# VHH binders against Methionine synthase reductase (mtrr-1): the designs that were tried, part 2

Target 1, 246 residues: Methionine synthase reductase (mtrr-1), of Caenorhabditis elegans (q17574r271to516)
Amino acid sequence: TKPFEVLVVSAEFVTDPFSKKIKTKRMITVDFGDHAAELQYEPGDAIYFCVPNPALEVNFILKRCGVLDIADQQCELSINPKTEKINAQIPGHVHKITTLRHMFTTCLDIRRAPGRPLIRVLAESTSDPNEKRRLLELCSAQGMKDFTDFVRTPGLSLADMLFAFPNVKPPVDRLIELLPRLIPRPYSMSSYENRKARLIYSEMEFPATDGRRHSRKGLATDWLNSLRIGDKVQVLGKEPARFRLP

## First folded at step 12 (VHH; from m4 with R57S Y107A F109Q)

Design y3
Fold by ESMFold2, fold request of step 17:
Structure y3 (fold): chain B 246 residues (1-246), chain A 126 residues (1-126)
Amino acid sequence: as target 1 above (246 residues)
Amino acid sequence: EVQLVESGGGLVQPGGSLRLSCAASGFTFSDYAMYWVRQAPGKGLEWVSEISWSGGSTKYPDSVKGRFTISRDNAKNTLYLQMNSLRPEDTAVYYCAAHSDEYLWQALQSGEYDYRGQGTLVTVSS
């Protein structure tokens, strides 16, 4: 299905935001407007939010790739012959004609911890021999414990890795090929009345650690917390899923 | 050019055993988590085994746990599935598939794998 816009009409705390004994719960209400006629609320129905990546992280990555100056220029995607993917066409998570900013903001998951193929590209993209050695070690069998302890368990993003390895300048086309699709995030409606849906969610926070310069909540939670009355957001309504978030 | 070539399928009686192989080429095999998935006639794909890129972690659904064993040889770029105590409900086309280990949640969530082969038929019949 295609995304459509809804309007934020309220945002409030459900629990005391200053109590250290209670997990913070928040509620937002969105107005479906004319789309309400085509959406029937039922138990287990979810709204899928199209959550954008943070602009600061996108700009940081594009600058390190040396392409921030052209981020808003139109470009055409093609299958990279060096990957030689079988039965591949232009990936469904990347538009055929678009901009680099649009791809990195709305289409590619830049927050998921890099996998070994991406770490190898990072290793190939630095002239610093200490960085190259460490990155190659992280994608080796003998480096498996360090990769788990340093990268996967702390949940470091691509931006966190680039911050930790400042001389890495990856080719943007390799990032487009290797970053996964940014998936819309499902949230169950707590109620749906008068074209408006209410959504209740809990905050989860990731503390600052080595390689991550600030504590952060999950991508969707940070974005939801930033919404204000009058904001317009993109959603996919009534998208079936095998599993729903609790 | 990426290739995943399954072999070792065939006809076997209930209670028998079969060993599947998957030869990989065209990518760095040791960078990827590997999977066996199967498709019974008229059904969708069913995940039947997962092995981490190093081989240090394996996972199985309850339907095959204790009967199937996944393994890999990174020096030979080969994935294996040892299937024991086969049942008629194990009849399916078996595919090997690759995905980045750190993107496992996205593959399971979307049903998307980076690469998969053309499959080998396993028939379990009296």
Scores: ipSAE 0.000, ipTM 0.281, lowest interface PAE 13.4, mean pLDDT 75

## First folded at step 14 (VHH; from z3 with W105P Q106G S107W G108T)

Design j5
Fold by OpenDDE, fold request of step 17:
Structure j5 (fold): chain B 246 residues (1-246), chain A 123 residues (1-123)
Amino acid sequence: as target 1 above (246 residues)
Amino acid sequence: EVQLVESGGGLVQPGGSLRLSCAASGFTFSDYAMYWVRQAPGKGLEWVSEISWSGGSTKYPDSVKGRFTISRDNAKNTLYLQMNSLRPEDTAVYYCAAHSDEYLPGWTEYDYRGQGTLVTVSS
């Protein structure tokens, strides 16, 4: 399935955004325009938003990798001929010619908590012995509880990890290899009529923790909150197929 | 280079047993959940067993539960599948596969998979 553009025609709070007692809810309405003719939505269906990563966070990561200066240079994606990965293919909706910035913005999930393979890469990418020791602990059997408590449960992002371990400088190619794919985010439609879909979402917030210096909102929450009437956004009309970068 | 090499397959009579092995190299074996999957002639790929990175958790489909046992030796970078009480319907090419934990549930595919070993259960 190929993403297509829809128009935001309404965006409003349905709860008091200043209330500390009630979770903030917002309602967004999108117009599918001419694409509606091809779409047959039913009650319970979801709209899948192609949510980009925040530019600031992407820049931070690219800078940490030492590749910010070449982030916008065009490159061509290709499958490693020696790869043992199954189903290695370039998704149809991804252009072969791309940039590091584009990949980290639209293709890679930098908000997902790093798994053990990625943590190990981080451990190998620091000159600080204490950082290395701690990171190796987190990806070890002995550190399973710490991993769960420190990384998994609070849902630390790659950026969170990089902040927590300031001397880590991961290689960008390893990040591209190991980061999960950025998947469109589904939101159940509260209604679909007259080529328009409505959705209501609750804000997701991640509090400050030992591994996260500052509280943040969910990726989709922040993005949805930024939407205004007249905005054009990319969506998938159906459940996205599984895809991976080669 | 990542390699997964299965061994231990062969011909066995119904009710018999086999032990499959998978030797892993080229990646940090202990960082990955490991799987056995199988493909029978003319059929799709079927999941038959899962083991967590530490070996502390295992899962099986009902089709093999109680008969198959997955295990791993992280020190040897080896995955095992003990198959008991084999049935003709267990006939398939068996593959070992690796999966990273950081992938989103429901959208994950196996990262690596071996060439497979043939298991034939026949009288």
Scores: ipSAE 0.245, ipTM 0.655, lowest interface PAE 2.0, mean pLDDT 88
Fold by OpenDDE, fold request of step 17:
Structure j5 (fold): chain B 246 residues (1-246), chain A 123 residues (1-123)
Amino acid sequence: as target 1 above (246 residues)
Amino acid sequence: EVQLVESGGGLVQPGGSLRLSCAASGFTFSDYAMYWVRQAPGKGLEWVSEISWSGGSTKYPDSVKGRFTISRDNAKNTLYLQMNSLRPEDTAVYYCAAHSDEYLPGWTEYDYRGQGTLVTVSS
């Protein structure tokens, strides 16, 4: 299924946004417009928002890769001719012609904690021997506990890692290969009537930790919080199919 | 080039056993959690088993728990699935898959997946 555009028609707080005791909740209403005719939502269904990565974070990563200057140059995606994958194809919702900026903004999950393969790439991408040693430890059997405690459990992002290891300059092609797909975020509909769906969401926050210098809100939280009446957003009508970038 | 090649599938009678193997190449096998998944005719992909990168932890759905055993040999870059007490409902194409994370959340997809091997359980 291909994403389609809906209109934000309402956005309001349902709880006191200044309360420190109660989690902030916000209600958003979207109008499906002409797409509503093809959508048959049932109670309990979810709306899937295509949430983009933050521009500043994308720029930061691209800069560290040394490709910020070419981030907006058009590229054509192609399938590796040596692939043995069955029915290897570019997902229908991914344009063949794209840019690095677009891929990192809409296709790649840069907020997910990096796995051992990616950490190994980071280790190989630094000229600093101390950084290299630490990163290799994190992706080793000996460093399993450290990996769990300092990377996985806190949910450090790629950006967090790059901040923590300032001399790491990863190759952008390896990031594209190893980063997971950015998945649309589901939110349960509180109501659906007259082509309009309502959802209520709670804010998600990640605290500062050893590997994260500053607290941050969840990707979807920040994005939803930024929505205003009149905004047009991309959504999927059903659960997205699994795919990987070629 | 990353390759996952499954083998060991075939025809077996109910109550029988099979051992599947998956040979991995083209990537650091020991850095990945490994999975077996299966797809029955007309059905979607079903998770069958999980093993951590070190082999220290394994997980199974209730549908195969107690009957299937996943294991790995990192020195040989090979994943295994021992299937015992096979049932007709176990009939499917079985795939080995790799994921860079030991925890597969609901919205996570696999990084690599093989071409599969057919397992048919029939009298």
Scores: ipSAE 0.292, ipTM 0.685, lowest interface PAE 1.8, mean pLDDT 88
Fold by OpenDDE, fold request of step 17:
Structure j5 (fold): chain B 246 residues (1-246), chain A 123 residues (1-123)
Amino acid sequence: as target 1 above (246 residues)
Amino acid sequence: EVQLVESGGGLVQPGGSLRLSCAASGFTFSDYAMYWVRQAPGKGLEWVSEISWSGGSTKYPDSVKGRFTISRDNAKNTLYLQMNSLRPEDTAVYYCAAHSDEYLPGWTEYDYRGQGTLVTVSS
């Protein structure tokens, strides 16, 4: 299935967004327009929003990779003929001609906690011996507890890791290879009527931890909070299969 | 070169047992979650078992829960599947597969997969 555009027709805070005591909740209504005829939603179904990664975070990562200056240069995606991954293919909904910025903004999940293979790459991408040692520990059997406590459980992002290890300069091609696909985020419909779907969500927040210096808002909920009436957003009608870029 | 080589398949009577092995090479085995999947004749690929990188966590579908046990030896780069109380419906080609992330059951996009070993359960 290919993403399609819907229109935000209502966006309201149901709680005080400035309150620090009450969790922020918001109600959004989207109009499916002509696409509604093809979509037979039932109560309880979910809207899958194509949520982009934050621009600042993308820039930060690209800068650390040393490729920010070429981030907007068009490139053609192709399958690496030497890839050992099975079923390596470019998804049909992904344009072959793209940019690094676009890939990191819309295709790669930079907020998912890095797996051990990626952490190992980070370890190999630093000139600082202390950083290297620590990163290798995190991806080792001996560091299992540390990995769980400091990376997995708190849900550290790639950016969090890069902040925590300032000398790490990962190769962009390895990031593209190892980062998971950015998956549309599902939100249950509270109602579906007259081609319009309504959803209510709560803002997510990730607190500061040892590996995350500052609190962070959830990717999807933060993005949803930024939506205004009249905005056009991309959604999927079905849950997409996970894939990695070749 | 990445290789996953399954072994241990064969013919067994209903109620019997088999132990499958998967030898991994060409990648850091201990960094990956490992899976067993199977494909019966004329059917799609079915997830059979999952084990975390450390072996500390395992998952099974209801179809094999209580009968199959997945395990791994990271020092030997080997994955195992102990199959007990086998049934005719367990007849399939069994594949070993690897993924860099631990995912929920049903996510069938793997990074690597072997050629498979045939398990036939018949009286």
Scores: ipSAE 0.194, ipTM 0.620, lowest interface PAE 2.2, mean pLDDT 89
Fold by ESMFold2, fold request of step 17:
Structure j5 (fold): chain B 246 residues (1-246), chain A 123 residues (1-123)
Amino acid sequence: as target 1 above (246 residues)
Amino acid sequence: EVQLVESGGGLVQPGGSLRLSCAASGFTFSDYAMYWVRQAPGKGLEWVSEISWSGGSTKYPDSVKGRFTISRDNAKNTLYLQMNSLRPEDTAVYYCAAHSDEYLPGWTEYDYRGQGTLVTVSS
């Protein structure tokens, strides 16, 4: 499968958005256009949305890495055949021309809570001894409870961690190495007719915490809610690899 | 330079055993979950086993459960796969892989992967 573009043709509430008794549900309808003739979709099949990261969070991260000024300069990205790290859909080693902004907006997952190797890079990227000690504690075996309670359970992102540790300036190449790939998000079609798919989704929110002082909806929910009639969005079709993994 | 170097592959008869090793260098081995994955001729990549960064949790698909055992030695930066009761359908190139998160993404993706070692099971 390769990504293709579809058109948003409607967006509406399915449930009363002001009711406290029920979860807010919304529906969007996308038009496959001429791509429908190439694809054999049925109701209940999943469509995978390529959800971009928020520009403000991308800019904040790139600024802290000291590379915002060059974010739009072209660079080459290659996949080492010995270590297949970036997008499993690129066969063998291939040079991909891209920019840092494109990479962090479309290719890397910046919302997933950082794992221990990434936290260790943050610890080695600060001049503040207190920040370094705290970050090393979070990635240690003795700090497992603190990591779970203060990072993983609250759902803190890389941007949240950088905000909490203002003297950390990580090398951008280490972030590219260690951030997970941004994976398209699956949504089941509630109906599919005349090249148009309807999708119903529930809102998901992450409440404010000590590390993030504001409530935040999930990345995909915020993006779906922002769509307007006439917007074009990137999607992938059915995913055969999910039938081979646990 | 990050390296994952597999060894221990070879030709073995059905019902036999083989032990694979993976020597890791160039990264902090004990920070990573480790995996064995395999690719049979003409087929896609299949997940074979997972072990947590500490070694405290292991997982297997039904195709190998009870026959294969993953283990790690964090002091020696080495991952192992003990393969018993081998079958012809186990014939594949076996890869050692590392990932910084404890989740498996919907697409097969790893931070690091080795070059693989060939295991052939035939009479």
Scores: ipSAE 0.000, ipTM 0.357, lowest interface PAE 12.0, mean pLDDT 76
Fold by ESMFold2, fold request of step 17:
Structure j5 (fold): chain B 246 residues (1-246), chain A 123 residues (1-123)
Amino acid sequence: as target 1 above (246 residues)
Amino acid sequence: EVQLVESGGGLVQPGGSLRLSCAASGFTFSDYAMYWVRQAPGKGLEWVSEISWSGGSTKYPDSVKGRFTISRDNAKNTLYLQMNSLRPEDTAVYYCAAHSDEYLPGWTEYDYRGQGTLVTVSS
């Protein structure tokens, strides 16, 4: 399904944000406008937000790839013939003809800790021998503990890795190949009235016990907290009986 | 050319066992988390097991936990699924799959998936 825009009409704290004994809860209200007639929502149903990646991180990554100056030029995605996936497909929310900025802002997950294939691309993309050696160590069997301790457990993003390894300049096509798709985040409606949906969220509704910077968690919460009245946000439409949650 | 080739499927009686294998080539196998997924006739794709790139962590849904064991041999670029106490409900095409992100089981599109091997559990 294709995303559509809704309008933020309120954003409030529900509880005292400074209380240590009550987790912070926030409420946002979004207006579906004319889209409400096409969709039937009830309290307890989920709204799936297409949470954009932060512009500063997108720009940093695109600059490091050497493509920031063409980020808004229209381009066509293609399947790399040397990286064949069974049923190779571009994720359904990615347009085949688009821009690099749009892809890295809305389509690719840049917050997820890099896996070993991506770290190997980073190692191949630096002229600094110390950076290359360290990145190859993180990919190795002997480096398994270091990968867990310094990349996976802390939840480092691609931008964090590029900051730590300043001479790495990855090819943008390899990032498009290896970054996961950015998936919509579900939030349950607490109420739905007059084409407006109200959502209440807190850290206790999401597993935050390990403190990891899991991209989906940190990205969505920070983004929701930044919303102001009048902002337009993308949501994924609900289809009756045909919609599957992860 | 990336290949994931499953083998070891077949017909087995309820309560029986099978061991599936998946031979990998064309990519660095030890960089990937590996998965077994299955598709029963007329149904969607279901996750049935996950193993980390090193083999140090395994995960299973409740439907197969205690009966199925995923393992890998990174020296042979091979993934395995030991299936015990098979039930008719386990009848499906079983696929091996690879993905670089260990943190998103069950939602993220897999980077690679094999052609599958049929397992039929019936009398």
Scores: ipSAE 0.000, ipTM 0.313, lowest interface PAE 14.0, mean pLDDT 75

Design j5
Fold by ESMFold2, fold request of step 17:
Structure j5 (fold): chain B 246 residues (1-246), chain A 123 residues (1-123)
Amino acid sequence: as target 1 above (246 residues)
Amino acid sequence: EVQLVESGGGLVQPGGSLRLSCAASGFTFSDYAMYWVRQAPGKGLEWVSEISWSGGSTKYPDSVKGRFTISRDNAKNTLYLQMNSLRPEDTAVYYCAAHSDEYLPGWTEYDYRGQGTLVTVSS
């Protein structure tokens, strides 16, 4: 389906944000406006937010690829007809003409921990022998525990890896090939009345001391927390959770 | 170039067995989680099985659990699906698929997919 805009009409805390005993919960209300007539929502249904990647991380990655200066230039995606990506639960997007900034901001997941194929590309993309050796160790069969302990479990992003390995300059086309698609993030409605949906969510935070550049909350939580009354946000229409496990 | 080539499909009687194979080339097979998915005539795509990059973890939906077994041989770059106790509703085109991250929530897009092999279960 096609994303559409909704309007933020309230944002508030629903628990004490200063209590050490209570997990922080926040609430936002969005107004569907005229789109409400196209959609039949019930409480408990999910709204899928199209959450953009942070501009600082996008710029950092594009700079390391050597393509920041052309990031807003239109380019044509190459499609290999012998390989096909299938998304049975989340609508997929194929953009024939776009920009690198748009791809890295809205289409590609830059926060998910890199898999072994991506780490191998990083190893191939540095002239520093120490960086290459370490990255190849993470890709090796003998490095399976190190990969789990230092990359997967801590949830290091591509930006975190590039920060840790400053001489790695990956080809942008290999990142486009190997980065996962950015998935719209579902949030359950607590109520839906008068074309308005209310959503309650909990905050998630990751400490900086686990190899991250900085302490951070999750991508969607940081973005939701930044929303103010009057902001316009992109959502997907209702998508049944037909393949969600009971 | 990346290739996933399925084989081993065919006609089989209800209650019978088939073993599907998927030969992989053009990428480092042992870095990828592997999947079998199927599409029955007139139906959407259905996830059938998942195996981790090392082969240490396998997952199945209830519709095939106990009847189908996924396995891989990383030395031969080959994925397998052993299908036992086949039923007419298992009739479908079966696709081999690869993804670089086995921990995605729910079903997700795959990095590579093969052309498929037809399995027909009828008397």
Scores: ipSAE 0.000, ipTM 0.365, lowest interface PAE 11.8, mean pLDDT 75

